VHH binders against Maintenance of telomere capping protein 2 (MTC2). Designs and how they scored, part 8

Target 1, 357 residues: Maintenance of telomere capping protein 2 (MTC2), of Saccharomyces cerevisiae (c7gvl2)
Amino acid sequence: MGDHNLPDFQTCLKFSVTAKKSFLCMYRDSVSKEKLASSMPSTCDIQLKRAINDAYPGGGIKVTVLNSTTASLDSLATTHVKEFEIVIIPDINSLLQPDQAKLVKIMRDCTVAIEKAQSTRIFIGVVHWNNPVQPSGAAKDGDEAGKPAPKTRIFLPTSLRMGAWLKHKFWFACAPPYLDFESSTESSINTRANNSIGMAEEEKQEPESKRSIILNEEANLNDVFVGSTVRRYILDIMVHLRTHRLTYNAKAGGVYTNSLDDVVLLSRLIGLHSGKMFVSPSHVKEASRWYFPMHLELVQRSSMDSSLLYGSDPNLVDEMLEKLAKIKCEEVNEFENPLFLESLVVKNVLSKVVPPV

## First folded at step 1 (VHH)

Design k05 (framework vhh_3k1k_2)
Fold by ESMFold2-Fast, scan of step 1:
Structure k05 (fold): chain B 357 residues (1-357), chain A 122 residues (1-122)
Amino acid sequence: as target 1 above (357 residues)
Amino acid sequence: QVQLVESGGALVQPGGSLRLSCAASGFTVSDYAMRWYRQAPGKEREWVAGIYSGGDSTSYEDSVKGRFTISRDDARNTVYLQMNSLKPEDTAVYYCAADYLPWEDSYSFDYWGQGTQVTVSS
């Protein structure tokens, strides 16, 4: 894929299953203003279930779709399966903060269960997105009565309407499956969903066989060599991202402690996929392009910009942020990527960090 | 400080009408998708209605379609839920909610303990 394109669903799915990591799937809602329902549209559900079955046709993977946030989340917190389970979270960025917090706890508990080899459950968060819109106007923030305005204007909208703690539970974001499975009839869609459920039940009859395939892929992944120079290269990229002009210093630019291990793991997967038993700098660059855009926390207002500590004019910072907001709002359509500006930041860092020879 | 305050809940006879209001402070409702949820005793929380940011596009749970209408008054920074043809099954505490505020990560919506009680009985 290009530097600015979201990676493809099939590769992301296989990597995430092998790594036992959760990921986001980005669906564009540009033509529909009525996707405010608490559940995913049925067409997306059918597409994702089919794509998963296409990738793992022999079974051993249970697919669950959340239909009601509270009851479904409570059920997931108490249910244990020995099969590999993929949970599809419909319209994840429509979850309110309390539900996001509950989901974060459930996902954290699932990660612990994976580490203890007790169960394997990963999540696909479905993000429904429209072109970002610049936040409300500057004229409303002033106080002419002689009291200073408490907040500076927000220029950069967020790419995802998700809390950082929830966002960081997913390791990367991908494009939807390229096949369009939309049906003109609701009965046809329901029949496909029922058939998918039937296939999942049939796959449960051979879970051990498919589980062994997943485990063998994991074993092969562990054999991919990662040198100390490669780990230092990743750390250099992380430091450059944390200190980038456009990243928010107070949140370390969104580059948290687990980023090193995540990028190492993704680099191994890319290396293995390319037929190599070692990680090269090109694999790290590809992993970085997939991983970091979703995790970056950008400067949204001049008060977040560290250059103000060194006497920068806030008006010049505001001018810069206004120009960046146009890039984020206007060019997202061209690439169908809500993380386009973040991908530019990653590209800039990768161009400046010298890879090991 | 971001705050949502629901009001308008009352005891209503079946077939009656009621209008709920959600007054917002600390942010502008037209900038966010706004939603109504309800929770009856012993039931799970249920999404009821939503209105998109910047527009009048709306969406409703199937059981309330044609009976409930969500709307905004941008001048009053308030969201409304007009409820017509009320049924006993509509009895619940109704909560108003906004999209997550990405620059206010530490802010918590304390709307589960608030809300406004709607009781439909004769």
Scores: ipSAE 0.000, ipTM 0.152, lowest interface PAE 15.3, mean pLDDT 72

Design k06 (framework vhh_3k1k_2)
Fold by ESMFold2-Fast, scan of step 1:
Structure k06 (fold): chain B 357 residues (1-357), chain A 121 residues (1-121)
Amino acid sequence: as target 1 above (357 residues)
Amino acid sequence: QVQLVESGGALVQPGGSLRLSCAASGFTFSSYDMRWYRQAPGKEREWVAGISWDSGSTSYEDSVKGRFTISRDDARNTVYLQMNSLKPEDTAVYYCATLEYDSYFGDLDYWGQGTQVTVSS
């Protein structure tokens, strides 16, 4: 994984299952909206079901797919299972605000149930994204000498088209899973996925061996040593992110108090995955590259920029945001990462904060 | 500046049809959810319909479901509300709105000036 590339699905899935955390899966849309709307079921959910079955072939995990409707969300809110459940939300960033709010409440209730050891339900949100587009008329507005920029123009829309409260319920984002073979036909893949779905629906109890593996991984996490210098390093990174030029500083730039515990947990998982029983600064850097892009709120318009409180010209802020929007349009396509600008902020902070030796 | 300008309101007979339009400017229209609200005299403003930024999701108030259709044309920065089988109860000023997500101050609603729809014989 590079500084700006999304982590792979298999590793993200295993970490999320062990930590009992929800994550996002980023899918690039290349077809017309009309064609996508006519699809039943979506290819993404079939691919995800197969990837989950490949990671946990002995069963022990129930997979449920929502059709991203109010009715499906309401049903989910009242339905509980005793086994480990992964809920796939195929069009999470197409949900309207009221349904996003319902999902936030459902996810919050699921977190409480996990803490009480009553049930384990985590979510994989599928984000559909397309090539970023600069605001219409940006070049025309720049070419018109003497025409003032609109006071409330939005230059940097949210990267995921999701409300921040919903976005922050997911601890990181990953790339789509890869197929085992390139020459497979859709019919063959669909037949295999359908068989996997049937097996998952018939599974009512987690196998003893699989439960033992998950529990052992959880126990091992508690044994991974995290020193006070490492915790201080994470706090220093958080402070730098909160005060970064491009983050919405008025409310901590999206870096909340719970971020410390989340980054510590992710750092332990990375350390354990690398065969270490202690967290190093390199594990913290990797955890930060995974975690913080989802937990940053960037300045979208000049009115959000703290420098205005100190007499900055809104037109100069607009010029900066316009340049950033151009970078976002160019680099997001290169790295296939809709969180590229957020990842750039994280990279900048990691370059400035000195790790403990 | 964010501006929303509604048009298309008229006097129509019960059972008639009408299409409302809302022209948007000052933001990247294709990146934002669009909504329609209405307000009848002496009542609070109520939500009527919504469409997601990518047109992948639409939602309607129960009383208009099956009669009204929301759509958008991103090339024209316009959202539409097609109103069929109109009833006297649909008489109201119709407002176009967009929502900016802000986890720190709550969601910010931007409103148009409204367009009057009257359903009467």
Scores: ipSAE 0.012, ipTM 0.489, lowest interface PAE 7.6, mean pLDDT 75

Design k07 (framework vhh_3k1k_2)
Fold by ESMFold2-Fast, scan of step 1:
Structure k07 (fold): chain B 357 residues (1-357), chain A 121 residues (1-121)
Amino acid sequence: as target 1 above (357 residues)
Amino acid sequence: QVQLVESGGALVQPGGSLRLSCAASGFTFSEYWMRWYRQAPGKEREWVAGISGSGGYTSYEDSVKGRFTISRDDARNTVYLQMNSLKPEDTAVYYCAKDSFEYLTGEMDVWGQGTQVTVSS
């Protein structure tokens, strides 16, 4: 995984299950129609179910797929299960505002239930994204025909079509688990082949409980040491992100108060899975690369830019935003990452903040 | 590596015209925004005009709009500033700047050495 690539699904799933946190899975919708089938909701839920089963073959996790309707959300709000449940929302960024608000409340109630040890339900939100190719060239003076004043023009639109409150309920985003015809198809063929050979066997589950493994990993997580210097390093990163040139200062750059606890938790998971019982600055850098791109709010138009308070020319800000919009369009397609520009901001901050010795 | 060389600065009478040139080398000229700035004695450096890599987008400071025109010749790696109806207030050293891909670092421009424009009777 490079600085600009989304983390892999299997690692994100294991971390999220251990931490009892919800995450997003990014599926690309191509305007060319070439890859549309691989990003269809019905295909993605099959891939995700298979990936979860592959990670936890002994069971212990119930997987529920939501139809992204008001009726399905209402049903989910009143349904209770005793098992560890993962709810897949196959088209989360297509939910209308009232249903997004309803989902936020449901997720909040689920978090409270987890804290009270009453039930465990986490969510995988599937984001269908596209990055339309913008014409090569610049807008001309006066190309604002029919739009509000230039200062209200949006040059750098939001990467995800989700409200901030809903986006905040998910701690990071990952890449899809499989290509359409790989892994899962081979697994299915192997299962069929085993049955067809005449040595049909009852479905076998490991004697070891996968839920027990999850609980043991959670217990070990609490033993991972996080020093005060490491916590100060995370806080320094957060401050630099909040005051970054491209982040929206009025919203603290999207870096909320719970970000410290989330990054500490993710750093512990990375440390533990690297075989360490302590968090190092390298673990914090990796956690920051996973976490912050989704939790940043960037300047979308010149009126949001803090430099205007210091006498900067709005036209210079507009030129910068138009150039960034072109870079975002091109590079997002190259890296298959709708959060590419946000990842650049994180990389820039990590290069400036000196880690503790 | 990157070099910007401004030329064309002169003493002109109020109401006169002047064309500044900036010869660029060391980068793929057509891919970058080019800008003109000026600095008058005792004042901060002020943005004057900008032009996109495609040449399709131009922008100007309000005090020069309608009087100054920015243009580029990508075949010659040159950006121009045509100044008409010059005023004494336009007296300054004019700088050519290459826009930086390093927006994230806050370093937006690479500067040339400047060319002096004096508007007086």
Scores: ipSAE 0.000, ipTM 0.147, lowest interface PAE 13.3, mean pLDDT 72

Design k08 (framework vhh_3k1k_2)
Fold by ESMFold2-Fast, scan of step 1:
Structure k08 (fold): chain B 357 residues (1-357), chain A 121 residues (1-121)
Amino acid sequence: as target 1 above (357 residues)
Amino acid sequence: QVQLVESGGALVQPGGSLRLSCAASGFTFSTYAMRWYRQAPGKEREWVAGIDSSGGSTSYEDSVKGRFTISRDDARNTVYLQMNSLKPEDTAVYYCARVYEWDLSSGFDYWGQGTQVTVSS
């Protein structure tokens, strides 16, 4: 995985099962005009079920697929869980506001039940995304309205189209699972060393069966040491994200109270997976690249930019946002990542925050 | 994939001239500001010159002002650095970078692999 690519499904699944956390799976929308949306959810359902079974071949996990209707959500709210359950929510970003609110409540109740060791139910939200449409330009047959005022124009629409309460119920977003005959080669590549396909990686890869056993042992996770300097490093990253030029200050950039604990937990999982019983700054950087992009709230229009309070020219802010919108339209396609701009903000912050020794 | 490839570095005598080129691919070149940076052995990378997306605004580090000229050719997806009156202190690996923010305080840089310039006395 590069700095701008979504993390792989298999690793995200195993981490999420061990941590008892929910995550998003990002599917690119490639459906032709003649195909129905219902055919894509069925394909994603089969693919996801197969990937879950491949990760946990011993069983012990129940997989349920919702049809994302009010009736299915109401049914889910009253269902008692006796085993570990993964609920797949197809096309989660198409839910209307009332159904998003219902899902938030259901997920909150499930988190409380996990904390009380009464049941274990986590969620995989399936997001279908398209290349962002260029925000400027009139309709071909001519729009009725005059040009909008700069302060009212939205240059950077939200990437996920989910309410903040729902979005923050998921800890990270990953790429969809796929059957690839070259998967073993890809997993052995060290992205920092560019093309470092060699005889042995500095940290030896373990067989999947042994790795799965380690990741299923929550007690092992509790033994991974996190120093105070590492926690301060995470807090420093969070502060820089909250105060970043492109993040929306009024919403603390999307970096909320649970972010510290989430990044600590993810860093511990990355450390444990790499065979370490302590968290290093490199584990924190990787965790930050996985976690923060989907949580960030960016400035969407010039009126949200705090620099206007200090005398910035709104026309210059609009120019900047228009250029960023064009970047988002072009590079999202290149990296297959609808969170590309958000990942850039994270990369910028990580380059500026000095890690501890 | 986004890529920046620098070329034109060479060994040159003090007072000589060189023109560096940076070929860009994998993105819409004309919408980005571009910068040149350099790094001498044992020193941190330092900014040298910048050009905005229109080509109408340029900026330079004080020590190269009047000697270096940055320019761009959007038809060829290339940014250039014309270096005149070269000094031994200009010896460095030169990198080009893509800039996301319109002002020079931006940290959103995508870097090329660099080209070596040596000015020997």
Scores: ipSAE 0.000, ipTM 0.173, lowest interface PAE 16.5, mean pLDDT 73

Design k09 (framework vhh_3k1k_2)
Fold by ESMFold2-Fast, scan of step 1:
Structure k09 (fold): chain B 357 residues (1-357), chain A 119 residues (1-119)
Amino acid sequence: as target 1 above (357 residues)
Amino acid sequence: QVQLVESGGALVQPGGSLRLSCAASGFTFSRYAMRWYRQAPGKEREWVAGISGSGGSTSYEDSVKGRFTISRDDARNTVYLQMNSLKPEDTAVYYCAKGWSRLYFSDYWGQGTQVTVSS
């Protein structure tokens, strides 16, 4: 389903390179984590390097794989490259708090360097995830009629094990590359590379204007028109997310002031990709579905929440938590999206906020 | 070790034709898009033409469109640039490169081949 599916790696890579933004790649833990050896590149690292090479053939972009150590992070803080650099962090959610704080500082400094046109370094964080944490009973109970819903469910943000400051440095999350390193053919890789950076490619009946615009994406990005009514629409979405019953009020639901600029930028890229030189409300809705699930802090049922203690409406909060407690682990598995609960909140807000006419 | 070796550059009269060749080694040639660039004395390096890995898609800079044709022979690991109706403004060192994109920062350039268009 489009509302809950993570976007594809190729599109996310292209948008992130064009925008000079960092993003997360979500790998399911049961396949990627158990079989990884510390002395060689992980399967995820091999797939990501291959997918980047396929999108940008010839190795004109420098790809650096971080081994997620303090020494590796310290090295990044002091080294500079003239080339466009993509840094892959193979197990970002396994970093301990002090190393997460170091990475946040490094990423902040890289963003400043990009803004000053001094260098370009972006990050791909690899997140390993598994089924939602269930604090009681076997997940195998299924949909049993007449059984009371469990009320002690712990939600997905806890299972990702990333600090909020680090999580918010990445503008969206994507699915892994579909290209299986072991089973991929040369022709499959070649076709994908050509599709990623096609020079007026006529395949799949794509309009000529769309291909032309995509080929000139960085030059044309600033020419994509964003009206004041569209900006107000984004602000309305942000306010509704901050005040949503499920979002953690003490942190403004995770929706920070920089979210406006990020959603405007993503909406421009989606508009350009769709062959338009203007942003419509539909582009904003799509950008919101990609961006905001990463930028939400949700209330945990088992946590002492200050908003529940100090005059929040407990009946509305309890109603929402009971609705979420009925979501099955199978739905997260079906969509292969560890941010499914966050995407559900975004869908709810988008249904309530009226777009400009 | 990736290597790109250009050849075919010469002195030609205006209106003449040349075919440039670029022999590639050290990578799976058929998987990669290939590009031609040129650099005239005192000017910035300029993209000229590109061809997809499948050979099904080609693109050209406006100033050479209709006069230049890019092609490839994957069996010989070679990309070609057929240049017709040459003008003095086409005088430059021509370079072969792996891949194509405005955002592409290539570490893999050939040595270049000099094309001079003069009477």
Scores: ipSAE 0.000, ipTM 0.114, lowest interface PAE 19.1, mean pLDDT 70

Design k10 (framework vhh_3k1k_2)
Fold by ESMFold2-Fast, scan of step 1:
Structure k10 (fold): chain B 357 residues (1-357), chain A 123 residues (1-123)
Amino acid sequence: as target 1 above (357 residues)
Amino acid sequence: QVQLVESGGALVQPGGSLRLSCAASGFTFSDYGMRWYRQAPGKEREWVAGISYDSGETSYEDSVKGRFTISRDDARNTVYLQMNSLKPEDTAVYYCAKTYEVDFSGEYTFDYWGQGTQVTVSS
């Protein structure tokens, strides 16, 4: 049922901290009502800091909010941190090319430092997104016949607005942290806003630092068994994604060489979270639904479509892409998922690749 | 090549109004969303407003909601920012930006920025 929804922030945070991987948090920046302020860039860092502190109370994780200036990136590149650090980038998809390139280098250097056990710094990139095509309630009658057709047109513009090199530094994307709606003036024994005392008593635990939980999760993760048939299943999924009708063949559909290791790691985390010490095909399917949507490069216009090599009519390709753009707009609005079309491609591949027995 | 030229910045008294314009060229304007950003000396870059390329769906930073209005004129390849009830804290260089595009090689190009237009709100 949740195949098209972005995963929740708390689970993504836990998995990313345990795996020492960076992830994206998706905020919708277009709003139909002014009071929906949670999608605004100015407040996301405060919300994310609170959510991280809620997940990891008692310290052990340093949270830093990067401002989007060249000076802040230069400072980050030379900063020494002893603690586990999470760097929040509040408007990652608005960075200019030179700053995106600097960030890629910084993130690469941080990955190397993690591998050498010198430091641990991961990133949460905040993406502000708008639906590229909104269903309008009224139009003034202006279809393409009413104006000259563009010589070049993008039917499926990218929702993330990030360079591919930067996008691939993040392993998956999640929804924003859960928000309390309006003020509750009534107290009840089961209100979600103020039931802390009752829940705290029932779920009371002896003090254990969140950092020790992270270390224990890392140790247990290594014990989760991944068989050769499961690895072959992941490779089959990757091949099918690379050759899918809607993926951009010249970029191998966006499915890069590290995808196998990333999906194996994510499958282990899902397996462990489900109480299993082995990875099953269902864990691989869930990992694939989380991971691949943001690691796909889709055909956005007819010039990217490999069928043109075989004499396909560009107008028929354009017609197909236009129909897909309408589906993307409608369903993205319902599911609040800018990667909805990518999730459909993943779902299609998962339905066709035969899992091991 | 993509070119964005901001204009309309001026010195204005608190409570005044000003309209900024951004003239775009080098791309199919109607196919792309547009945004306004601002940066004051000694402060971080701040997103101000955004507008979609189709029905004109708009979004705003909380401090400017109700005071600023973003709009576009696709016939003139121009995006506007109408600023009302201006405050001294609105003093900044204002920049417009367009979204990414894919070239024929499949490579993404990054957002483009103009040189900016200075808005000063002072008595």
Scores: ipSAE 0.000, ipTM 0.149, lowest interface PAE 15.1, mean pLDDT 72

Design k11 (framework vhh_3k1k_2)
Fold by ESMFold2-Fast, scan of step 1:
Structure k11 (fold): chain B 357 residues (1-357), chain A 123 residues (1-123)
Amino acid sequence: as target 1 above (357 residues)
Amino acid sequence: QVQLVESGGALVQPGGSLRLSCAASGFPFSDYAMRWYRQAPGKEREWVAGISWSGGDTSYEDSVKGRFTISRDDARNTVYLQMNSLKPEDTAVYYCARDLSYEYLDSWGFDYWGQGTQVTVSS
């Protein structure tokens, strides 16, 4: 709901399972969520397991949760499974740099195994985020004393604390799953228990049936038509992102060579999900809004800015970049997106690139 | 082709000093933050020190604060680690690394670390 909102978990999960791609799930940190935190599993792990089971009832998919340790990563590198596996990484952006490197190697090897039809293992990286240096509360800098003042946030280009190479292993980011919660835990437990007992056991779904459904969905993707004009539109978007004022031009703005294939694939999934057997420019725009915010490298300092080649003052450029990182936001949805600045860049580019008619 | 080459490691007595150097090539060095890591026998690789792209900000692991100093020379594409008051516990292979926040997706999926330089502190 909106240009800057993260997509919903359920849709992202289904797309990622069908495409055999990994994705990030963005959780805003809260002290109340982690009251028992250091010695028990995160609430996020429970929510994700339930959401996956709800999407794929009958246990056709194996779900594994990492302990976020080097030993767990080393173990994962040597384990083999024949069934479809989803690995949840509970706090991916807290991994130290050497462990991020190990994870990238593991994920690369998993991609190769998928391409060779040897096994299917995808990853859900859980990103815990909060305001890095500035509180996101309402500021008392307005003259409307009885009304909420605009909130000020600092959206750092690398707010996720993940290396670009690790970010590029995940095709997009989504919002957390929303699960039904009761005010009273006893009331919630009693309601679920009574419903389960009253309905009797109806679990009949076979793992083989679920695998066949996934394979049929993959076949349908290949039938979704993508015209040459649509591919050209994606390339035009990529060129504009690579040359945008705020993107790091020396790194082609972070827009990797594989981005075309990824956006084509995501556009096909959006088209299929909307009941169409062809990709339209609107599907490309939506795919771009999902995909590119994670795959942009923004200018963080004046030394990275190409305008220095033309005699720009580095101090003025640094002041400009600092001001752009400080965004006054009145919308709750924008507050809940750590990739908001990247999303603004994507929105700006989409407004400039003319879609094919 | 990104390359990091560490040098300066040696055998020193407790209380001695060493300066490690890391020569960088194949990327715009002045645009990147740089870090030093070390790995002792039987231990995992641990962060030691970091320096921002501008050299204006430095950070250190608590056990080396006041003893180690990180610095950079952008004209020579080199980052340094000055180690003073060395202890036996500082014995490790020392690695230079480029900040991951500026790393492009490599088809091989790895960050650029040097080969390391051995520092041994013993009597």
Scores: ipSAE 0.000, ipTM 0.146, lowest interface PAE 15.8, mean pLDDT 71

Design k12 (framework vhh_3k1k_2)
Fold by ESMFold2-Fast, scan of step 1:
Structure k12 (fold): chain B 357 residues (1-357), chain A 121 residues (1-121)
Amino acid sequence: as target 1 above (357 residues)
Amino acid sequence: QVQLVESGGALVQPGGSLRLSCAASGFTFSSYEMRWYRQAPGKEREWVAGISGGGDYTSYEDSVKGRFTISRDDARNTVYLQMNSLKPEDTAVYYCATDEYSWLFEPYDYWGQGTQVTVSS
């Protein structure tokens, strides 16, 4: 995939099930450029259930859709399962602070249960997002030229609107499953023949290779070699992200201590998926592009920028943040990625950090 | 692959004029925002002017507004900086940058080698 696109749902699902990790699915509130059939369900939980069933047609995974209410969270907290369960949390970024805290506790307890091999429950958080719109864009024409922004002004609000503790319970974010191709296969004479041939080949080979991911990767993850130089490379990437020009240094840029283990695990999965029994720098770069964007905490206003301690002019910082807000508004639509700016930061760091060998 | 070649730098007297050119190759020029930066000896690199891929939008640093004009010729893959009423404080190496996001990060990803402008009697 491209440097700024979210990874595909099916691969993310398979990796997350194998690793027993929770992930986010970035769902756009409106689809303006794609042609979805009027009869197709617009509800994300229906689409996710279909995608999960397509990935695991033999069953073996229980799928539960959580209603975003206190009562539903309390019920989930007391329910004990002994089978593999995927819990879909629709509109996770709309949860109020008390419910976010409850969910964090539930997810923490589920992680402990997985580690003790008592039960397996992972979560898919659905993030609903709209195209960001720069406030007063048109009204900015000449109105405040030469004036510094108020110190309280936030130029770049957080992309996910989730509390940090909840956000860091999920390891990466993916695109929603794409269902237009399946619809087209049955509705068009010209595309039906070509898509049927493609679908038949995909069914033959893709299910076999995806089944082997579950069976072989769960069996062989610990056999995938990760050298000390590769681990040092990941640490160098983390340090560069924490000290990046656009990341908020007071919170280590959002790069937590657990990031090393998560990136190592994701790199193993990518390596194994590519047929390798060792992790290379290219696997680390891909894992970093998947993992870091949703974890980064960027500078939202000039007062958060550590460069002010070293003589940077706050007015120049404000101008930079205004330009970043405009870029965010323009580019998020093209890439269908609410984490586009965070992805740009990761891309910049990966271009500067020298890989080993 | 991507190349940016600045030219036109010279020694000029205060109040003089100079036009800088940046020839671009290796990418789809018309789709990219083009920018000029400058760096005086021992000082930080600063943004001077920018022009959108379509040429519909231009922007300038406050100290050069009214004196400098940025323009582009997409048929020739060239961006220009017309500098009028030059002052000694305009003395710097001038750099062309082409990646739309290169200005966000230091050091930037796509830079030319620079062209020296000296304003002195």
Scores: ipSAE 0.000, ipTM 0.153, lowest interface PAE 14.6, mean pLDDT 72

